# VH-VL binders against UPF0215 protein NEQ431: the designs that were tried, part 16

Target 1, 198 residues: UPF0215 protein NEQ431, of Nanoarchaeum equitans (p61151)
Amino acid sequence: MKKFARFIGIDDGYFVRNVHKKTKLIGAITKHTILDGVLSREITIDGDDVSEKIIDMIKNSNHYYQIRGIILYGITFAGFNIADVELIYKNLGLPIIIVMERPPKDIFYKAIEKYKPNGIELIKKAGPIYKTKTPFGYTYYQVYGIDKDTASNIINNLAIVSKIPEPARVAHMIARGVTKGDSSKPRAGGDSNPGPAG
Short names: E, the ipSAE of ESMFold2; O, the ipSAE of OpenDDE; V2, 0.75 times the mean of E and O plus 0.25 times the DockQ between their complexes.

## First folded at step 8 (VH-VL; framework fv_becotatug)

Design d6 (from d1 with light chain S93Y; at its last look DockQ between E and O 0.03; V2 from the best seeds 0.00; counts 0 for: pae E 5.8 > 2, placed apart)
Fold by ESMFold2, look of step 8:
Structure d6 (fold): chain C 198 residues (1-198), chain A 127 residues (1-127), chain B 107 residues (1-107)
Amino acid sequence: as target 1 above (198 residues)
Amino acid sequence: QVQLQESGPGLVKPSETLSLTCTVSGGSISDYYVHWVRQAPGKGLEWLGVIYYSGSTDYNTPFTSRLTISVDTSKNQFSLKLSSVTAADTAVYYCARDETTKEYGSGYTWEGYFDYWGQGTLVTVSS
Amino acid sequence: EIVLTQSPDFQSVTPKEKVTITCRASQSIGSYIHWYQQKPDQSPKLLIKYASESFSGIPSRFSGSGSGTDFTLTINSLEAEDAATYYCQQSDYWPYTFGQGTKLEIK
């Protein structure tokens, strides 16, 4: 992997279902593992707009032509807003790696079948789930537009403090920070309903 | 601190409907999925069901025809109704919290463990 | 549904001893097993999540291990207050299921 290769990690922010209609979508652009830019959009909770927002966010960025790949922190965003990797790849021409800390449970698939049945097709487009060993444990991943062994190398080169690659890890932290006010604040009790931004 | 509290009648007659509420205090129920679990006196734990973010439910197989779980977000309450009860339904009934997780996305799959439990309420089914 | 079988059903143990409780799943559930302690007339208390991750505030003498179908809860240097019933619970499949319980009494 090239020393100056840029990747964008993507994750969404905190929200309270039935209180908020939208939440933030954060793109963290790294040059290797060093944060080089942050992009944001809004997406609809349990909606269908995450793919178009990812495309718009990247295509209209100053970094578009330097980004070599997209790292999605999971395939679902803002609840059951499910990324269409085929659509994203068609519009951006960028390989996609979906990373997760644990394999999905059977109950996740049952929930999609029950609530968001069209989402099963989108999940199938992302193909089988692979695993790769990192110094921090096994990372689970899916690929689109890139072979699994190349993706494994990318994950291992970018996983420097966690089994989750830095672009996705940083996107997660920023998304939580801007929507909940503190990326490390625990969900203890009593304060799970965020106030308005501002 | 989030607290769960079950309430409802301690005695229910056979063939009637058992009705319980679970009130969440110190937090919002919109961030957690609440499950119902029961325990017959001197016996083990039995999972009854869960309600999803959408208001839809999953129930343990023996209860699919008798159990209704619902939510009233304006009152921060979950409810359980179990119809056509018999003596076999005598148990301590718990509500328990299961939070969303990052496992396959932005944290809207289940963690799968119960970090907060209500105190439990004994319901006796007796004529 | 996933059947969880605990061993032993009951054990009388001496303080300061190491105790091992096993939980066997009827099929692979990855690491989606959790352990609870329940004292008489109390709600269950979470000890270990995801097979081996200690829950916040749990004494270090409690630990868990295993993956797939075979799981173990270990209590190092038992204390008298550890007298309780212990349950494993899986969360990989609906319905969630619990083991039948292991009752520990301190001699």
Scores: ipSAE 0.119, ipTM 0.640, lowest interface PAE 5.8, mean pLDDT 85
Fold by OpenDDE, look of step 8:
Structure d6 (fold): chain C 198 residues (1-198), chain A 127 residues (1-127), chain B 107 residues (1-107)
Amino acid sequence: as target 1 above (198 residues)
Amino acid sequence: QVQLQESGPGLVKPSETLSLTCTVSGGSISDYYVHWVRQAPGKGLEWLGVIYYSGSTDYNTPFTSRLTISVDTSKNQFSLKLSSVTAADTAVYYCARDETTKEYGSGYTWEGYFDYWGQGTLVTVSS
Amino acid sequence: EIVLTQSPDFQSVTPKEKVTITCRASQSIGSYIHWYQQKPDQSPKLLIKYASESFSGIPSRFSGSGSGTDFTLTINSLEAEDAATYYCQQSDYWPYTFGQGTKLEIK
């Protein structure tokens, strides 16, 4: 994979559980430091539609065939809306890298187990959590449709201003900016929305 | 108590595929990683690869082109296939368990040490 | 890959003596080092995890120390049954790697 290939980073917007029914799903298409495009959909809080929305968002994009991979900022979106990486890969044929600042804590596992049927199965599809050392600290990641070493290289190449690869970081900023009104607060941990249990 | 047991042919001809099975008993394999490690006669330990319950695998670089690790959940078995074997592949092959911790969530992480090992099975590559 | 170099390669010691085995990593691996004992015709057995944590069922005479690049396995009072080859293993980086082993013989 080329050093400056286009990647799409995906993250979800701000929401308040029990207040908002939906939030934004943002895709940021970047070439290294250059933002080439922004895609958006809405996803359901604690729903099951994030995978189809990701597929729809990318397939209907003019940038689809220029994208070389998907970088998900975590595997859960809008609370417990869990991405099916297998489904996404089968539909798009794009390798998937899931990035996080740190592995989920036990409370996250308990929340998924309690509130999301088949949630654990979906998460298991993403495989083991690896780590790679960036200039900004360790980035934890999972992969689907790509080997871990290549993914590690991609992460390191795109860790420009933080340990989160730029596509995902930008997606996060946009998502939070348009939904919360301020993108200045970074995510805490691998999943900032652990659900009702956390 | 969790037990691992390797099985397969002790003799394989050059250029053929070495096939081994690791049978796990005494516990569920749903939240474990299983590694394959081999040891040539009189030599040290060499890590070959790992598989986790979902079927996700990682292989040591020298073996990426000819190693396949798989899982049969219905049989509680893990499989190792090493193609195009040569005399250099003669070794005792071990499967070993790497336990996951829920501290890191839904079983996505592992400890990184091997707490349970099979007894190992010797595979000799010879014509 | 991370290269682990053990020292010495071989030791011949008398029972009740203190034995020290060292393992040096090619780069810092924090505390992600583990020690195994392998007796002849047996599979490796986990002794120490994460540099200094004794595994369950391991005699107290075994201990580990170190961080970063330099690690040590210590047997405080050698028993005859401790004759074996000892290996260090790192889990900080893929691929997992082992030291070349230290063979310990009892006089």
Scores: ipSAE 0.030, ipTM 0.604, lowest interface PAE 3.9, mean pLDDT 90
ESMFold2 (binder alone), look of step 8: mean pLDDT 88; pTM 0.911

Design d7 (from d1 with light chain S31D; at its last look DockQ between E and O 0.32; V2 from the best seeds 0.00; counts 0 for: pae E 4.5 > 2)
Fold by ESMFold2, look of step 8:
Structure d7 (fold): chain C 198 residues (1-198), chain A 127 residues (1-127), chain B 107 residues (1-107)
Amino acid sequence: as target 1 above (198 residues)
Amino acid sequence: QVQLQESGPGLVKPSETLSLTCTVSGGSISDYYVHWVRQAPGKGLEWLGVIYYSGSTDYNTPFTSRLTISVDTSKNQFSLKLSSVTAADTAVYYCARDETTKEYGSGYTWEGYFDYWGQGTLVTVSS
Amino acid sequence: EIVLTQSPDFQSVTPKEKVTITCRASQSIGDYIHWYQQKPDQSPKLLIKYASESFSGIPSRFSGSGSGTDFTLTINSLEAEDAATYYCQQSDSWPYTFGQGTKLEIK
């Protein structure tokens, strides 16, 4: 795709179930990999409002006509608030790529079936999960309104410091930073592993 | 910094209820699940069940009728009750941390590995 | 329920040897396998997460590999302190399950 195209990455913030009613929804707009804007809304924990909040946030932004695609960090937000990719696409006319670091566990699907059964249809709309190789390992993704090979190219163009594309990675950092006060925890992994997270 | 500590009676009579607590210090209790795992003397590890801060639980199939796992958030304590015990329930009982992380959204995404374990407590079932 | 089968059950080992322990899952579990070391009278300690990712502070002689159904833990140059029982554990599905264990003893 286009080197100077803008993408918006979307993620939710930290929350404590049974304590908080809402958390933040963050949109990070990049021109290629350079952060160009930040949008925010609030969404309801285990609610049904994330799709409308995504639509509202993007449609009412000064960047709307310059954004060429939406990169969702997962399909679920604030617990069981599940994005309706069909609704989002119909209202915005923007292709959607859902990214994840690992394929969902069987436990995740069991939890949706048990606790949010009306969400099964929303998950089905997002289609099959594909994978693509990046310099940082395999990234797993789903697509709506864009073919899988074009999405793979976009992911690889935007994954510059991790296998998660920069717009989604930055949205995650901002969302966690503004809700928990610290954007990330140390992760154990490489040869010089730090101690446990705080 | 995070520490888990099991406590409770070391001896339980057959047919009675085994009761243990797991006290957690360090870290936010809302950031992870607590699991119970046991190990009979000279045997392997057996997963018993899990509880999240919200009170949701999942139990291993053989224990669904006898096992209750609960949380007291005001004390940072998790508890295990296993009813109708027999000699087969003699084991070291561990509590272990399974940290919540962001994969596919939601806060229902688990790391899936146990990074911190309690020291374990031996419970003997004997008449 | 996902069954994890380790091999071997027991191995007598000499320091500096390379040791390989396998874990086979009864169905595909991606990379949702984790490895633990348990020394006598101690709780288990995490070595490897997600099949191949070393946990913090773990000596580089420990490594893991595999995906799907077949996984290995390798100790590239065994040290005497590595005498222990090793377990694999899957986190793809409830119930979480462990392999039966592999006991390494020093000759």
Scores: ipSAE 0.236, ipTM 0.683, lowest interface PAE 4.5, mean pLDDT 85
Fold by OpenDDE, look of step 8:
Structure d7 (fold): chain C 198 residues (1-198), chain A 127 residues (1-127), chain B 107 residues (1-107)
Amino acid sequence: as target 1 above (198 residues)
Amino acid sequence: QVQLQESGPGLVKPSETLSLTCTVSGGSISDYYVHWVRQAPGKGLEWLGVIYYSGSTDYNTPFTSRLTISVDTSKNQFSLKLSSVTAADTAVYYCARDETTKEYGSGYTWEGYFDYWGQGTLVTVSS
Amino acid sequence: EIVLTQSPDFQSVTPKEKVTITCRASQSIGDYIHWYQQKPDQSPKLLIKYASESFSGIPSRFSGSGSGTDFTLTINSLEAEDAATYYCQQSDSWPYTFGQGTKLEIK
């Protein structure tokens, strides 16, 4: 993979659980520091449509054939809307890198088991969690359709201003900015993270 | 700099409700998770519960029937209420901040460590 | 709940010595362990996060290691100001729990 290949980062927007029914799904297509395009869809809070929306968003984009990989900012979107990496890969043929700042705690898995019975199976498709040291700290990641070493290199090449690869970072900023009004603020009101394990 | 400060009555009678307030300054309460931890005299630390900005809470098992944690965004305050207190509830009560982080998906979750603590407030349960 | 057991409960040491405090979890918690220092009549102070990451402003003589169930807090070249009670804390699952504490006294 070339250092300046185009990647699409994907993240979701702000929402308040039990208030909002949907939020934005944002795809940011970047070439290193250059933002080439922005894609958007709506996804259902705690729904099951994020995979089809990702596929639709990328497949119908003019940038589709310019993209060399997908960087997901986590595997869950809009709460418990979990991406099916296998389905996405089969449809788009693009390698997937899932990035996160920390591995999920046991609390997360317990919550998924409780609120999303099939969620664990989807998560397991993403495989083991690896870590790579960037200039900004460790970035944790999972891969599908690409080897972990190549993915590590990609992450490091795209960790430009933070430990989160630029495509995903930009997608996050856009998503939060257009939905909440300020990308620098954490979500207010509803919590998109799993609740108590029970 | 984020600061937390506990406040409330230092003396509560048995069977009454202990009420404390945690006032946050130097930042918005919407940006953090807040935990309550207590420490009996000469004893260790005991986690009581946590509150999310959304108002969602998680309580330690022994306190699920007696503990209520709430938030007042207009005052930038968190509250703790512990009902039916006994002498065993005598302790220094702390509120502590848990910074947000984005991990493994949408939304912001807790880091899991307490980087800022209030000074603590002693509550004595006595008749 | 996850039980954290510290060792020792108490230790009396001479300045400049190396001190090791251990924390054992009743089950694997990855690196979701944090260390605090508490001096008398003060609030706990975060020292180490995620087993080995030093918190901002913490002297380099403090370090942490371990993964899974066994964790260690090390103080290299103990200073008089390090007299305190040290606690480990896990954040892997609810409820959060603390070790019973290790009181460090300096001769």
Scores: ipSAE 0.229, ipTM 0.737, lowest interface PAE 2.4, mean pLDDT 90
ESMFold2 (binder alone), look of step 8: mean pLDDT 88; pTM 0.912

Design d8 (from c2 with heavy chain Y110W; at its last look DockQ between E and O 0.29; V2 from the best seeds 0.00; counts 0 for: pae O 2.9 > 2)
Fold by OpenDDE, look of step 8:
Structure d8 (fold): chain C 198 residues (1-198), chain A 127 residues (1-127), chain B 107 residues (1-107)
Amino acid sequence: as target 1 above (198 residues)
Amino acid sequence: QVQLQESGPGLVKPSETLSLTCTVSGGSISDYYVHWVRQAPGKGLEWLGVIYYSGSTDYNTPFTSRLTISVDTSKNQFSLKLSSVTAADTAVYYCARDESTKEYGSGYTWEGYFDYWGQGTLVTVSS
Amino acid sequence: EIVLTQSPDFQSVTPKEKVTITCRASQSIGSYIHWYQQKPDQSPKLLIKYASESFSGIPSRFSGSGSGTDFTLTINSLEAEDAATYYCQQSNYWPYTFGQGTKLEIK
C-alpha cells in the first residue's frame, strides 16, 4: 500500500455502563495527517451491532472506494460489543488492522467468556497478536485480510504523533470529544472494561 | 506531579474497623485507579484491592467480606475500611496510583503497575 | 492466585558487581510483570514495567527481561545506593500478587 493511502480509523465514544444504553461509533478517514472525513453511528452498550454499524457506516460513505483499509482501535466497542472481522471483511473487502497499546490481560478473556457466550470465537477470528516497534513504543496489532508485515509497515507509517496510528487516534479523539466533551485523559468512570471476572 | 498521602488512626482495637484515607494531589482522582497495598512488619507486599472512579471495586479474596474501598470525588480522596481487625492486620498501608489506559477493548482500564505511592501509614492492631 | 517466587531471598554483593534476581510465576503471565525497589522506611519505587521497560528516571544499570513464567531483574555494576529489597509483581490475573522479595545488601 502507498504511504499516503486513505485509511479509516474506528473507535467508540464515552459511556457509563449503568447509565447509557448507546454510544457513538466514529470513523475517521485520514490520508497521513489529513482528515478527509468523519463518519458516525450509534452502537449499543454490550450489544452485538458494532459489525453491522461499521459495515453500514463505510458502505454508505462517499469515501468508501477511496479507503484502502480499516484500523480498529481494539476489537471490542461500547463494552462487550465485539467486532466480527470476518463479517466486516466479507462485506467491505477492506483489510483490517486492530491496534492496541497492550495485549489484553487474561482477566479480559475471562470476562468475555463470562458475559459474551460467542465472544471468544469472535476474538479468535482476529488471529494472533503481533507487535511492531514505532518511534513511540511498541504497537500491538492483529490483522485480517492482510499480512502482518504489511500491516506493520502501515502502522509505522501512520504512527505520526503516537504509537497509535493516526486514523485510529483521530477517531478516538473525535469520539471522546463529542460524547464526553473532552478528548483528553479519560476518567476511570468511563471505562468499558468489565470488572474482574473472578 | 501526582502525590498520594495516607491518613488515619495509627492504633485500632481488635474487632473494630480500620479506616484510612488516601488524599490525592496534583491530579484528578477521576483520571486514575487507586490500589491499596499493605506490608506487615518485616514482611512482603500484599495487594488488598482496587477502586475505579465509577466506584467499582475489586478486592483480594481474603478480604472480600471485610474490605470496603470507596471514593469521595468532592474531596479528592479514597477510603479504605477493614472491619473485624486482628493483630494480623497490623501493617503499613499504602495507596498507590495506576494510570488509565486503552487496551484491547475500546474501554479504559488500569495499567497494572504502581508508579506513584503514598508514604504509607502504620496501623497497629492492639488492645 | 498467581504465585511469584523470587530467587534468591537474600544476596550480599560488592559494588560494581553484576546482580541478577529472578522471579518465577506459577503460570504464564505474559509480560505483565513489574519490578519495584524498596529501601528501609520508604515506599516501593517502580523500576521496570512490563518485564523490560524501564520506568522514567531509573538508571540504565537496571534492566529486566523474560516472558511467560521466568523473569529477571539485572543490575549492572552495582552501586551502594542499590541496597534494598526488590519485588516483582504481576498484573495479568486477579488478584495482583507480589514476589516474596529479594533483599540485597552491599558489602
Scores: ipSAE 0.232, ipTM 0.741, lowest interface PAE 2.9, mean pLDDT 90
Fold by ESMFold2, look of step 8:
Structure d8 (fold): chain C 198 residues (1-198), chain A 127 residues (1-127), chain B 107 residues (1-107)
Amino acid sequence: as target 1 above (198 residues)
Amino acid sequence: QVQLQESGPGLVKPSETLSLTCTVSGGSISDYYVHWVRQAPGKGLEWLGVIYYSGSTDYNTPFTSRLTISVDTSKNQFSLKLSSVTAADTAVYYCARDESTKEYGSGYTWEGYFDYWGQGTLVTVSS
Amino acid sequence: EIVLTQSPDFQSVTPKEKVTITCRASQSIGSYIHWYQQKPDQSPKLLIKYASESFSGIPSRFSGSGSGTDFTLTINSLEAEDAATYYCQQSNYWPYTFGQGTKLEIK
C-alpha cells in the first residue's frame, strides 16, 4: 500500500562547451506531482562524474528513504557525461526510468562513437527503448531495476502537463532557469497550450 | 531577436575559392548550430554542411574535399569556403539556425529543423 | 544518404481546395521530417516540425502526418497566399537532405 510516494527527477543545466568546465545537476523531488524539494550538485562538462554525483545527491538527501524511484531526463548530462544506470542502481537500490521525447537520431549514436566512444557501453546497459502513450503523445523510456509496465504506469501517473513526467520536467526547468536565467518548456509539448494556468 | 545575414562577393571566377560569412546577431551562438544550404537558380535546396560550436564539422559527401566551414566565436561569425568552383556552384547560399536541444540528454543533438534563415546571397561563377 | 521523393512535382490548385503533398523516404527516418514553404526570391519558411507539429505562428490549415518512410503535408483549405514551393527535409541522418520540391500555383 502506498501513500504519497516520492520520485526524484534529474537534469543538467545550460553550458557552453570549451567555455564552462562545470554546470549544475538538479534533482527535483515530488510527492506524486507536487514539488517537495530541490537538490543541486555540479558536474563536469563531458566528464565522467554524473553517476557519482547522482548517488551522492540522493544518498545524502533528507528524502532518501522515501524516494521510490529515479527519473532521468535522458542518459547524457553536461554533454557526454553519461549515466551508468548499473552503478546507480547498485549503490541506491532504486529503480531508474530514463525518459525522452523521441528515440535518439542515428546522428546521436555517431556523435558518441566519435567523441565519447567509451560511453557506448554505458548506453547499452540502459537496455531497449520502449514507448507509452500519454494524453500528451508518446513518451519514450528505458528502465533499470523495474519492469517496463510498472514504469509505464509511473510515467502516466506523473505526466500531467507534458509527456515528460513532472519530476523530470521540473528538474529541467530549474536547471535551465538557474544556469541560463530563463527556463523554457521541455522539448516535448506544443506551442498551443500554455498549461493549467492558461 | 536572433538574425542571420550572409555576406561576401557575388561574383567568383571559375577554379577560384568562394568565400562567405554569416553574421549572427541577437543571442548567443552556443544555443544553436549553423548550417549552410544552397539553391541553384530555379532548383531545390542542397545541404552543404554544419559546424558545431566546438569547431568540428560535418560536410555533405560531394563537398568533403572542397568545403571548409569555420566559426569565430568572438565575433558571432561563421564562414564558408568552397574551393575550385565551377558554373555548377552558382547558387543562392543560405546560413540557417538549428537550435541545440536535449535528445538523449545534453549531447551534440539539435532540433533538426531550420527555424531562422539568412536572406540568402547569390554567388555567380563566371569568367 | 536518405533520398526524399516528393509527389507531385507541380500542381495547379484552386482556392479553398484541399491539397495533399507526399514525401517518401528511402529508409525509415522515424518522425524526423520537417516541411518548408518557399516563395520566389524568399528564404524558406518552416511550417511543420517532427512530421506533425505545427511551428509557432503557422495557420491551422497546414498539417502534417506520417512516420517511418511516408509523410504528408496537407493544406486543408488553400488560400491564394499559399502558392509556393514546398520542401520536406529529414534530420535523422547526415547529410540532411531535402525533397526535390512541390510547386503549387493558383489555377
Scores: ipSAE 0.498, ipTM 0.781, lowest interface PAE 2.2, mean pLDDT 86
ESMFold2 (binder alone), look of step 8: mean pLDDT 87; pTM 0.912

## First folded at step 10 (VH-VL; framework fv_becotatug)

Design g1 (from d4 with light chain D92N S93Y; at its last look DockQ between E and O 0.59; V2 from the best seeds 0.00; counts 0 for: pae E 5.6 > 2)
Fold by OpenDDE, look of step 10:
Structure g1 (fold): chain C 198 residues (1-198), chain A 127 residues (1-127), chain B 107 residues (1-107)
Amino acid sequence: as target 1 above (198 residues)
Amino acid sequence: QVQLQESGPGLVKPSETLSLTCTVSGGSISDYYVHWVRQAPGKGLEWLGVIYYSGSTDYNTPFTSRLTISVDTSKNQFSLKLSSVTAADTAVYYCARDETVKEYGSGYVWEGYFDYWGQGTLVTVSS
Amino acid sequence: EIVLTQSPDFQSVTPKEKVTITCRASQSIGSYIHWYQQKPDQSPKLLIKYASESFSGIPSRFSGSGSGTDFTLTINSLEAEDAATYYCQQSNYWPYTFGQGTKLEIK
């Protein structure tokens, strides 16, 4: 893929599990440093609709045919709403790169097993976690529909101001900004790793 | 920067309930997880439990029946209650902050390390 | 629970020497190990997070390494002020657990 191809980054907004039933799903379409479009949907806290919302969001975008790949900021959204990368890929035909700051703790997987019976299967579809060294540190990632080396190159090309690729970073900022009011402050809305007692 | 301060009675009788408060300043409690850790005199550190501003908690197994951690967002305070105390519960009790990070998606989860600690408060269980 | 075993329990060292403290986990915990320094009558202080990442404000003489089950905290050129007890802590499994501590004294 070309360095300046359009990618869509996807992330979810702020939420409080015992207060909110839904949160925003944001897609940021970028061409390197240029933000070309912003898409939005709502997804259900701990629901199962994130995949269909991603598909709907992208398919109905004017930029759909210009997008060359999807960068997910994690595979879980709105708590335990887990993206089905296979389903998304089959519907959109776009390679998927899942980025994260570090591998999940084992307690995360245990939580998924406990609260989302089919969750582990969905996560397994994303394949192994790789890492690539960016100027800002290691970025961990999974891939679907693209080889890990190409994905690594994409991540590095798009890691412009942080180790998170720009499409995903921007999506994150927008999502958090419009839902919480400030994108600069980290917020644990939905606890995707509540532990055994969660 | 964020500061934590433990407060509460320094002396508790056996079988009574140990109650402590952790007051957070210099930051919004909504951005953090708060852990309780204790240290018996001359001993190591023992993790007791964690709470998020939403009230979600997780306790160390030995304390699940006796420990209650709660939060008062209006006061920017966290509370620890440990019932049925014995001499074995004599310790310096710490509250500590855990940063949040977006680890694997939407969930801002606790990092798992404690970057800011209170000064600790000694609680002695004695008749 | 994950048992963290530190070695040694105690060490007396001379200033400017290199000090190595090890922490072994009962099972693999990836890089989810953190190191703390605790001086007498003080709260623990975070030194290293995630095995090898130095916390802000920590002198460069402190470093960490390891992955899986074996981890090391290294003090390159010990200072007198480094006299303290050091703890490792894991965050990969519930409950979080600490090592038993390593006490460093300065000769």
Scores: ipSAE 0.215, ipTM 0.734, lowest interface PAE 2.9, mean pLDDT 90
Fold by ESMFold2, look of step 10:
Structure g1 (fold): chain C 198 residues (1-198), chain A 127 residues (1-127), chain B 107 residues (1-107)
Amino acid sequence: as target 1 above (198 residues)
Amino acid sequence: QVQLQESGPGLVKPSETLSLTCTVSGGSISDYYVHWVRQAPGKGLEWLGVIYYSGSTDYNTPFTSRLTISVDTSKNQFSLKLSSVTAADTAVYYCARDETVKEYGSGYVWEGYFDYWGQGTLVTVSS
Amino acid sequence: EIVLTQSPDFQSVTPKEKVTITCRASQSIGSYIHWYQQKPDQSPKLLIKYASESFSGIPSRFSGSGSGTDFTLTINSLEAEDAATYYCQQSNYWPYTFGQGTKLEIK
């Protein structure tokens, strides 16, 4: 019988630039695929504090010593608040898997170069993007402190209703629910898209 | 299900403003992005611009000084205005839907393909 | 601006044959290319998204492949109803751009 490991999924909530200064950061702790805890912090829109908030949230939790990995839903949070996977790994000793539904388009990288140039180095630390096939399609991912084949197995064990693993999927739902009032509704404002690539 | 329908005058005089509306039915206007695409008779497709559900826009470079895309959420309508038209602006004009998806970070971005198109409306620029 | 060059511009085709249409991008666009079919006096219809993903309700004879700069749309066994103009479209860069079109006619 396989004993289930705990993972924490991380995502941020709804915001509108130039209106809101902060938004929520949600950590969803699962025992395998069953929600076991929820953690929250606030992060600064387009700020530099997401890595420290992730570290603080996990290190001060009652689940810290039982968590075996961190699953980030993307590398950017609250707009251009970019996770430093090296810093997070050094402080927590936990492997990091970054999951996404699609590889980023070139317009995303151009937006980082234009609006958050110090973030380019942080994005490079996350390494190459791999893909793995799930029953729900291809999941794209990056790894830090864990090999890609082990991460692929974790993704497939935790992707039970979506190609996005449950910890990240649930974190996303909670983050939307507490900031927008409805976890299934798309944003009504605060577009994250940059202008045209020029 | 979602349906898009263009409407507006079929004939516009040179130097005047072309005005079209795109009426969306079968959902909330905040659930997707609307693009405008045109096609001159016998020619290919040309992307004009997009409007976000917030009301912000991005326009194709040749049209930045002449094109205005707007939204009226109370009527579920998107509008296109193209000023100072010439015969070169004679085309079938389409509105098209682009859904949103989360892409490598916070917020939703669009898919990038058009799954629903309006039927198109021919606008002729002539005296 | 990304230029998409389709080949051929026009092709007269025989039913039941395999038909291949190519689309070449002026620089890499990953897999962010989509294919549309347009019949006379109709709106474009999405066939293939993201280079190779068939859209819902599209006949299995249509398939797509490619990555980077070179992409193909394949019709494995052409039917008379497939006579139309086909467009590729990229979504990796603003502005979105379309290929010039490939017109297929039945012999």
Scores: ipSAE 0.021, ipTM 0.612, lowest interface PAE 5.6, mean pLDDT 85
ESMFold2 (binder alone), look of step 10: mean pLDDT 88; pTM 0.912

